VH-VL binders against Cytochrome c-type protein SHP (shp). Designs and how they scored, part 1

Scores and structures below are computed, not measured.

Target 1, 112 residues: Cytochrome c-type protein SHP (shp), of Cereibacter sphaeroides (p81238)
Amino acid sequence: GDTSPAQLIAGYEAAAGAPADAERGRALFLSTQTGGKPDTPSCTTCHGADVTRAGQTRTGKEIAPLAPSATPDRFTDSARVEKWLGRNCNSVIGRDCTPGEKADLLAWLAAQ
Structure headers, positions and changes below count from the first letter of each chain, unless a header shows other numbers; Kabat numbers aren't used for antibody chains.
F, E and O are the ipSAE of ESMFold2-Fast, ESMFold2 and OpenDDE, as the mean of both directions, binder to target and target to binder. V2 is 0.75 times the mean of E and O plus 0.25 times the DockQ between their complexes.
[cut] stands for letters that were removed.
Atom coordinates printed by the task and the answers are left out, and those that the model quotes come from them; centres of patches stay.

## First folded at step 9 (VH-VL)

Design h4
Fold by ESMFold2, look of step 11:
Structure h4 (fold): chain C 112 residues (1-112), chain A 120 residues (1-120), chain B 107 residues (1-107)
Amino acid sequence: as target 1 above (112 residues)
Amino acid sequence: EVQLVQSGAEVKKPGSSVKVSCKASGYTFTSYYMHWVRQAPGQGLEWIGEINPKSGRTYYNQKFKDRATLTVDKSTSTAYMELSSLRSEDTAVYYCARGGYSSSWYFDYWGQGTLVTVSS
Amino acid sequence: DIQMTQSPSSVSASVGDRVTITCKASQGISSYVAWYQQKPGKSPKLLIYAASTLQSGVPSRFSDSGSGTDFTLTISSLQPEDFATYFCQQYYRYPLTFGGGTKVEIK
């Protein structure tokens, strides 16, 4: 990749105007939402609550663990991260995530 | 039922400080950000800052960062805002406001407000 | 800081009227706007957030629209309990900022 987790987080923090809160990111990731698609009420629907373990698509295909501890090249490609955020935020919440939500999510995930 | 109950009105002299309390009930206190917002007489709303009650982490509007202090007491489910070096322009109603369940940046429940009057 | 400019500052209306309030952001904020109602002597009350999501218990006569920099709140048929001051708020970036308010008065 074209970036690092630290660079991505710093960029989202700058856009949000404040430092990330990784605990807020964890809470968002684990939360159940009503604004998105009915079959994806949470990020954990596909990724599970333990991000060091493989997830699963709605059709049963495996998704590599989100945690960099298990998948070392996570969060090193800015285009892939933006695509992941777009799909997950829209599917789960029903909208794009704010810069602050992106900063929080990445700050938590990158530390896993 | 979610309820935020604030301490009573205060009259202060310039240069002093004030500490407003906000007691929360009807929800899990540590699961929601708490914010403070003020409204000067006849004016709009101004965001002061936020606190994560679980960790105690704070972030302030830069305008207030040197004078405002946000704290919580988890055992009593109470949030506090202290504003120091008061001046007449700080006369306002001060609100505590809870951030939304999954998005902590808009405010779904508000306290009744605490009038702080700063006059000499 | 992102400035939120509301207009009009006040509007006189009758029960049953359609009322439209606008809010303009000083830069693009996507759809990250919330709307509040404040009655005299009371604290603000959340009406709408995110992409036109109505807060629980808020009547369906309230709606909003817009993205980018231009946003509107519409009350389709004004009721006696709707005479109040209305504020927009952006939550795209810190500091969180509010519009100056629009007072809806009885004509």
Scores: ipSAE 0.373, ipTM 0.835, lowest interface PAE 3.5, mean pLDDT 89
Fold by OpenDDE, look of step 9:
Structure h4 (fold): chain C 112 residues (1-112), chain A 120 residues (1-120), chain B 107 residues (1-107)
Amino acid sequence: as target 1 above (112 residues)
Amino acid sequence: EVQLVQSGAEVKKPGSSVKVSCKASGYTFTSYYMHWVRQAPGQGLEWIGEINPKSGRTYYNQKFKDRATLTVDKSTSTAYMELSSLRSEDTAVYYCARGGYSSSWYFDYWGQGTLVTVSS
Amino acid sequence: DIQMTQSPSSVSASVGDRVTITCKASQGISSYVAWYQQKPGKSPKLLIYAASTLQSGVPSRFSDSGSGTDFTLTISSLQPEDFATYFCQQYYRYPLTFGGGTKVEIK
């Protein structure tokens, strides 16, 4: 890939104007949202609460573990990450994630 | 009912320090960030900083990073803001304000405000 | 820092009037703007956030619009209790910043 989790986080921190908060990222990941699609109320809906384990889409398709510790090539393609965050933030939250939210999410995920 | 009750008005000399308290009730104190915002007389609002009451993590407006200290006492659900090296320009109403924990960096509940007057 | 330029600084209006307040960000901030109402001697009150979401208890005559750099708060029909000062706030980037305020006063 063209990047790394650390590089992505640093970029989002720069855009946010603040350091990432992994705890806030965890909270966001595990939260139940009402602003997105009814069938995707949480990031955990597809990925599960344990991101070192495989998840599945709403159609039953398996998703590789989200954590880099379990899936080493996770968050190594900047364009792919942006696409993923764009889609999933809108599906779950109902809007784009802020740079800070992206930083927080990745900080937590990278630590898993 | 969510309530943020702040300490009373303060009158301070230049160079001194002030510590304002904000007691939270009606919600889980550690489940929301606490922010501090001030408003000089007849002026707009200025963000000072935030604190995660659970972890104690803080982040400050660069303008105040050397003078402001945010703390919390989880046992009493109380947030504190200390501002040192006071100057006349620090005269303002200081507010504590509840922000989101996972996101939502806007403020849904505010304290009643604490007037801090700095004068020689 | 992101500057929020609010206009007008004050507006005189009558009950029933349509009031529009604008806020311009110094850079693109998507739709991450909140609006507050503040009455004399009182703390700010959250009105709108997260792309036109009204805070609980806020009348439907309040609405907002905009994305990118230009944002608008609209009071469709001003009521007596609406005379106050209004502020915009961006939460796209730290430090969080507010507009200068717009005082809506009786004509």
Scores: ipSAE 0.808, ipTM 0.934, lowest interface PAE 0.5, mean pLDDT 96

## First folded at step 11 (VH-VL; from h4 with light chain A50D)

Design i5
Fold by OpenDDE, look of step 12:
Structure i5 (fold): chain C 112 residues (1-112), chain A 120 residues (1-120), chain B 107 residues (1-107)
Amino acid sequence: as target 1 above (112 residues)
Amino acid sequence: EVQLVQSGAEVKKPGSSVKVSCKASGYTFTSYYMHWVRQAPGQGLEWIGEINPKSGRTYYNQKFKDRATLTVDKSTSTAYMELSSLRSEDTAVYYCARGGYSSSWYFDYWGQGTLVTVSS
Amino acid sequence: DIQMTQSPSSVSASVGDRVTITCKASQGISSYVAWYQQKPGKSPKLLIYDASTLQSGVPSRFSDSGSGTDFTLTISSLQPEDFATYFCQQYYRYPLTFGGGTKVEIK
């Protein structure tokens, strides 16, 4: 890929103007939201609470674990990461994630 | 019911320090960020900083980085904002304001405010 | 820092009037804008966030529009309890910043 988790986080931190908070990222990932689609109230809806394990889409398609520790090539393609965050943030939160939210999410995921 | 109750008004001399408290109730204290915002008389709002009550992580407006200190006491669900080296331009109403993990960027509940007056 | 330029600084209006308040960001901030109402001697009250989501309990006469750099708060039909000062706030980038405020006064 063209990037790494560390590089992506650094970029999002720069855009946010603040360092990432993995704890905040964790909270966001595990939270139940009401602003997005009714069938995707949480990131855990598809990915599960344990991101080192495989998840599943609403249609039943298996998703490889989000954690880089389990899926080494995760977060190594910048365009793919942006596409993923764009889609999923809108599905769960109902809007694009802020740079800070992206930084926080990736910081937590990368630590798993 | 979510409530943020702040300490009373303060009158301080230039060069001194002030510590304002904000007691939270009606929600899980460690599940929301606490922010501090001030408002000079007749002026707009100015963000001071934030604290994650669970981890103690803080981030400050660069303008206040060297003078402001945010802390929390989890056992009493109380947040504190200390501002040192006070000057006349620090005269303002200081607010604590709740922000969530997923909504940390805007503030859904505010304290009643604490007037800090700095004068010689 | 991102500057939020709010206009007008004050506006005189009557009950039933349509009131429009504008906030301009010094750079693109997508839709990461919140609006607050503040009455004298009181703390700000959240009205709208994410540039379109109405806070629970806020009357539907309040609405927000815009994206990028230009944002607008609209009160479709001003009520007596709406006379107050309104602020915009961006949360795209730290430090979080507010507009200068718009005081809505009775004509």
Scores: ipSAE 0.837, ipTM 0.938, lowest interface PAE 0.5, mean pLDDT 96
Fold by ESMFold2, look of step 12:
Structure i5 (fold): chain C 112 residues (1-112), chain A 120 residues (1-120), chain B 107 residues (1-107)
Amino acid sequence: as target 1 above (112 residues)
Amino acid sequence: EVQLVQSGAEVKKPGSSVKVSCKASGYTFTSYYMHWVRQAPGQGLEWIGEINPKSGRTYYNQKFKDRATLTVDKSTSTAYMELSSLRSEDTAVYYCARGGYSSSWYFDYWGQGTLVTVSS
Amino acid sequence: DIQMTQSPSSVSASVGDRVTITCKASQGISSYVAWYQQKPGKSPKLLIYDASTLQSGVPSRFSDSGSGTDFTLTISSLQPEDFATYFCQQYYRYPLTFGGGTKVEIK
């Protein structure tokens, strides 16, 4: 990695113009959305509601836990994080996430 | 049916404070951000700030941060906006507005507005 | 702060006319624009968010387009209930800011 969770969150907060709200990030992660693909109505479709546990792709392949408490190298590679955000936000919400949404999600996930 | 019902019009003197209430119904109050926006007579809209009713997180437009205070009472599903050190330029209709379902940064339901008139 | 410059400030139009309202952001905001309609004495009503996504119950004669800095709201065939003031709003970055408004009035 080229970064840390704290550095990524600070960058997204600067882009958003405000400190993150981790609870808003949690709410977004757990929400059911209608704008994306029908078979991924929520981030929890693949990652589950408990981010300390492994998730599963739509084809059944295991995804390592999102929580750094379970997968310590989470959020240390800026390119991987941007790719995950791009894919997840578009699949679930049907658009890229705003800087504020990115800050919120990372603030919540990094604390898990 | 989502409704935001605001307190009635107020007439205030310069230097005083006003506290406008916004009673929410028809949805889970703590699941949506509440925003406050004002509109001077015959003019455009100006964002004052926001509050997350669940966590209490607030963020203010810098123009108002020293004078505006946003609070909630979860038990009554009511949001409050207090504006202190009132000036005649604060005469406006004040709206509460709920953050959208897909994103908390646009406003899908609005209160009816509260006219605050600041005059001597 | 991101300034939203809305034009024109007013439009005189007739029922059935096509009306186009523009907003320009002072910096790139991707597609994070919402549009509101406000009738005299009433609160604003959300029409469009995320550039081109219609709020539920909004007639299809309303559309939006644009990305980056330049955005438009179009009313394809103006109806009597559409005479109102319209505002754009960016939500890419705090503070949330609005355009100055466009009054669509009877010709």
Scores: ipSAE 0.569, ipTM 0.877, lowest interface PAE 2.0, mean pLDDT 91

## First folded at step 12 (VH-VL; from i5 with heavy chain G100A)

Design j6
Fold by OpenDDE, look of step 12:
Parts: structure tokens; C-alpha cells; sequence
Structure j6 (fold): chain C 112 residues (1-112), chain A 120 residues (1-120), chain B 107 residues (1-107)
């Protein structure tokens, strides 16, 4: 790919104007939201709480684990990551994620 | 019911320090960031910094980085804001405010405010 | 830092009036704006976040619009309890910053 988790996080931190907080990322990932689609109240809805394991879409399609430790090529394509975050943040939160939220999420995921 | 109860008004001399407390209740203290915001008389709001009560992670407005210290006592669900080297322009009402949800970007609950007056 | 330029600084209005308050960001901030109401001697109260979402318990006469750099808070029909100062806030980038405030006064 054209990037790495570390590079992506650094870029989002720069845009956010603050360092990422993996703990905040974890909290966001595990949280139940009301602003997005009713059938996707959490990131865990599809990916599960254990991101080292495979997830499943609402249609039953398997999703490879989010954790780079389990899926090495995760977060190595910048365009793909942006597309993914765009789609999923809107589905769960109801809006695009801020640069800070992206940084926090990736920081936590990359540490799994 | 979520409540943030702050310590009482302070009168300080220039060059001294002040430490304001904010006791949280009605929610899991460590699950939400705590922020501090001040408001000079008749003025707008100014963000000071944030703290993750669980990890102790802090991040400050650059303007206050060298003078403000945010801490928490998890056992009492209390957040603290200390501001040193006080000057007259630090006269303001200081608020603790809970970051909404885990992302903590806007503030859904506020303390009642603590007036800090700095005068010689 | 991102500056939030709020206007007007004050507005005189009557009960039933439509009131519009504007915030302009010094750079694009998508929809990451919150609005607060503050009454004298009280702490700010959250009204709207994400530039469109009404906080629970807030009357529907409050609404927000905008994206990018220009944002508007609207009170469709001003009520007696709405006389207060209103602030916008951006949370796109640290440090978090607020507008200068708009005082809505009785005409």
C-alpha cells in the first residue's frame, strides 16, 4: 500500500492539532450511538468487540479482522481507509469522523 | 442525574496559584473526558484543556500549557484545575465541563462555575 | 487556531420574532459546530451539536444550518425564556474554540 497505520495516525493528528488517544478511540469504538443508522448503533455491530477476530456485515458478509496484528494489510491504503471511515462513521455516528476521532480510532485499532 | 459541583469563589494575588475542584456524580467518572473552560467578565468562552480521568492523559491549549495543570482523583470522582503565576487577566469564571460521549468534542454538562478574582 | 467570528454581538427582538445568529470559521470545519445558550449567572447549556442535531429537551424552535465555514443558529419564534447569550463552538481542531457570543435582548 501507499501508507501505514503510523503514517495515517500522524496525518490525522496533524489535522486534529493534538496527539491521538487510543483509550478514547477504544471508547468510541465500543460505544452505542444514536445519531447514525438504527441498525448500526456501534462499530462493534459489524466488527465485534474483539477486532482481532472476523466480523460480519448486516447482510452476513464476513469482514476480515480490523486489527493489523490479524490483518497485516489493514490501513495500508490511504484512499481505502478514508472510504471506510467515511462510510462507517456516517453509519454509526451520523456524520463524518473528525480528524481527532480518526486518529483515536486508528491508534486503538493499531494497538490490538 | 449528571452533576458537576465546583468549589467556591477564590480571591488571589498576582503571582499566586489557584486550584479549583469539580466533583462529578450521576455517571461513570472515568468514561468521559473532563474539560475546563473559562469566561472573563462580559467576555466569551476560552478552552483551557482536557483530561481523560481514566488514563490521566491531558492536552492543553497552548496558551495555558505552562501554567495550567489538570488532575483527577478517581476515588472521589473529582477533577482539579490548577493555574499558576496568576495575573489580573486570569480573572474569570472557570467551568468544568463534561465532554459529550466518549469523543468529547462538545460539552453536554457544565459545573456551576468558580469565580477566580486576581487583584493586588 | 480556528477563529469563530460570531455576529451580531447583540440583537434586540420581541417575542415571536425570528432570530438568526451567524458564526464564520476561519477555515473549513465541516459540520463540527455546537451551539450553547447562557443566561446571566448560569453556565452554558448545550442546544445543538454537529450543526444539525438538537440536544435532548431543547425546543424545536431552535435549529442550525451550515457546513464548511458559515453556520447559522435560528430561533423560529422567540419565547420569553430565550432571551440570553448564545455561543457557537468548533470541535474540528484543537484547540477547541468558541464564538464571541450574541446577546439576544428584549426590544
Amino acid sequence: as target 1 above (112 residues)
Amino acid sequence: EVQLVQSGAEVKKPGSSVKVSCKASGYTFTSYYMHWVRQAPGQGLEWIGEINPKSGRTYYNQKFKDRATLTVDKSTSTAYMELSSLRSEDTAVYYCARGAYSSSWYFDYWGQGTLVTVSS
Amino acid sequence: DIQMTQSPSSVSASVGDRVTITCKASQGISSYVAWYQQKPGKSPKLLIYDASTLQSGVPSRFSDSGSGTDFTLTISSLQPEDFATYFCQQYYRYPLTFGGGTKVEIK
Scores: ipSAE 0.812, ipTM 0.930, lowest interface PAE 0.5, mean pLDDT 95
Fold by ESMFold2, look of step 12:
Structure j6 (fold): chain C 112 residues (1-112), chain A 120 residues (1-120), chain B 107 residues (1-107)
Amino acid sequence: as target 1 above (112 residues)
Amino acid sequence: EVQLVQSGAEVKKPGSSVKVSCKASGYTFTSYYMHWVRQAPGQGLEWIGEINPKSGRTYYNQKFKDRATLTVDKSTSTAYMELSSLRSEDTAVYYCARGAYSSSWYFDYWGQGTLVTVSS
Amino acid sequence: DIQMTQSPSSVSASVGDRVTITCKASQGISSYVAWYQQKPGKSPKLLIYDASTLQSGVPSRFSDSGSGTDFTLTISSLQPEDFATYFCQQYYRYPLTFGGGTKVEIK
């Protein structure tokens, strides 16, 4: 850990120019998208809708829960968070997420 | 078919207020951000602000923060933009615009526009 | 605020011409630009968003390119229905801002 959830969120909010909307982050996480890979139409494809529970890779390997309540060290490593965002945004949406999308997603996830 | 139908043209005196409505149909109203954008005659577009109809979260262009108020009525699927302390330079067509499904920061459907004329 | 400087202000062109329109951002905005078409007396219509994704129903003669600060909308073979004003919009950060518009008109 080089960071905390609060520090990451504040950084993305500063880049976006506005406070995050956690509800918009939840909506994005749960959304079904067509711009990315066909086999990952949603973040929930691998992580499920309940982020306090373990997810699964496309090959069946378990993914630790995204929620800090279940996995306390979530969102404490800035490089890992950027890698997760890059992978999931590109697979689901077909592009990198904007600073505002990142702020929203983390604001929602970190509160779980 | 997604439609955004706005209230009719308004003529106002300086110092007064105007409230423009935008009735949404053809989609789940609370699932999409609503934005307001204006266009002065013969000029470009200016973003006023946004509202999340589900939570009521708003964020405004700083230029309008002390004069603009965005609200929604979920029961009628209607968004409202109120602009107070009107000046002659507020004469413009005011649009409601729906944030896209994939990202709420660009607009896939627009209302027909409401001309607000401010003159003494 | 990020200023979007759009050029030219107007273009006089004939049916079948290739038309290019440029937007320049006052700072780097990656690829977060959308393009709109507006016909006289009508509201804007979304043409292109994200990394050059065409909105559903938009003809393939429309394309865009660019990253960073310089962005271009191209109409490869102008059709009669393409005579309109075109706007770029950045969505990298708040406040959301638009270019000043480019009117494409009959030569």
Scores: ipSAE 0.661, ipTM 0.891, lowest interface PAE 1.5, mean pLDDT 91

## First folded at step 14 (VH-VL)

Design m2 (from j6 with light chain T53R)
Fold by ESMFold2, look of step 15:
Structure m2 (fold): chain C 112 residues (1-112), chain A 120 residues (1-120), chain B 107 residues (1-107)
Amino acid sequence: as target 1 above (112 residues)
Amino acid sequence: EVQLVQSGAEVKKPGSSVKVSCKASGYTFTSYYMHWVRQAPGQGLEWIGEINPKSGRTYYNQKFKDRATLTVDKSTSTAYMELSSLRSEDTAVYYCARGAYSSSWYFDYWGQGTLVTVSS
Amino acid sequence: DIQMTQSPSSVSASVGDRVTITCKASQGISSYVAWYQQKPGKSPKLLIYDASRLQSGVPSRFSDSGSGTDFTLTISSLQPEDFATYFCQQYYRYPLTFGGGTKVEIK
């Protein structure tokens, strides 16, 4: 839609005041967190560690792969990205992600 | 046990440089950001910059970006901060501080501090 | 840069008192505040992150509250080991910045 992965990442970098670190985004995505819901301790709970593969909701419904290599229109709709970030950050971490966390996550995911 | 052990106090002349080391142990060095923060005697804390030990990526407080250089040696799990063109107002205790696991932007472990005194 | 204005610069209190320390951010920072304790001659120690969560080993008499621009650290019943200087730190945006500190002294 209304944007591109590069444009989204640049916007979050501007809000954070620094360039993204994709490696930090990878580490965050793979990490186990304790602040969110007990049944979603990691982004990988629903999406798996390999973002080129389909994920699964807690009720078993398929989630399309997060990687643009497998789902080419990923990260092209700003409203959908904000919804995904809000849902996942709050479920896993127990809070909204900071601008820096958003920039890092997208920088890593968009390159997959 | 996580430990950050810094090099000893330094006395420097204006215009010179100082390089402070910070040896990490008790955790996977490359999995956590390292930050440097200073504190002038009897005063508050000032963030200097950060380094990702895995990649070597740095980002600096603009106040210091022309004079500060952060590096790491992965093989010895040691971080370094070099500050050049020293002035008397650079007299401070310099800390290395590890970014927390859940977020790299606040600091769960700190080194013991290194006093750098700049005097003519 | 986001300025963190901490007040008071010092507070005189007795053991058992309830002590509050405030930080005000120069712009909205959601809840992205951490708090540190520093005793004389020692390095800072993390107490609270995300404006509400206690670091492991920190006594429950420490708490904080706030969002947006106004944040407080509360010590519900001051103990002898709590006489120290306290700092807030924002982590919403670079550069990371600290409040000027609040020295909690014996009355």
Scores: ipSAE 0.661, ipTM 0.894, lowest interface PAE 1.5, mean pLDDT 91
Fold by OpenDDE, look of step 15:
Structure m2 (fold): chain C 112 residues (1-112), chain A 120 residues (1-120), chain B 107 residues (1-107)
Amino acid sequence: as target 1 above (112 residues)
Amino acid sequence: EVQLVQSGAEVKKPGSSVKVSCKASGYTFTSYYMHWVRQAPGQGLEWIGEINPKSGRTYYNQKFKDRATLTVDKSTSTAYMELSSLRSEDTAVYYCARGAYSSSWYFDYWGQGTLVTVSS
Amino acid sequence: DIQMTQSPSSVSASVGDRVTITCKASQGISSYVAWYQQKPGKSPKLLIYDASRLQSGVPSRFSDSGSGTDFTLTISSLQPEDFATYFCQQYYRYPLTFGGGTKVEIK
């Protein structure tokens, strides 16, 4: 890939103007939202609470674990990361994620 | 019902410190960031900083980084804002405000405000 | 820091009037804008967030539009209880910053 988790986080931190907070990222990931699609109220809906394990789409398609510890090439393609963050944040939250939210999410995920 | 109740008005001399309290109720204190915002008389709002009551993580407006200290007492669901080396320009109403959610970017509940007057 | 330039600073209006308040960000902030209402001697009250979502309990006469740098709060039909000062706030980037406020007063 063209990047790394650390590089992505640093970029999002720079855009946010603040250091990432992995704990806040965790809370967001595990939270139940009402602003997105009814069938995707949480990141955990598809990815599960344990991101070292495989998840499933709403149609039953398997998703590789989000944690880099389980899927080493996770968060190594900047365009791909932006693409699925855009899609998933809108599905779950109902809007694009802020740079800070992206930083926080990746900080937590990268630590798993 | 979510409530944020702040301590009473303060009158301080330049160079002194002030510590304002904000007691939260009606929700899980540790699940939401607490922010502090001030408003000088007749002026706009200025963000001071935030604290995660659960972890104690803070982040400050650079303008206040060297003078402001945010703390919490989880046992009493109370947040504190201390501002040191006070100057006349610090005269303002100080608000605690709850971050709307885990992302803590906008504020859905506010304290009633605490007037801090700094004068010789 | 991101500056939020709010206009007008004040507006005189009558009950039933359509009131429009504008905030301009010094850089693109997507839709990460919140609007607050503040009455004299009271704390701000959240009206709208994410530039389109109405806070629970807020009347539908309040609405927001815009993205990028230009945002508008609209009160479709001003009511007596709407005379107050309104603020925009961006949360795209730290430090969080507010507009200068718009006082909506009775004509």
Scores: ipSAE 0.870, ipTM 0.947, lowest interface PAE 0.4, mean pLDDT 96

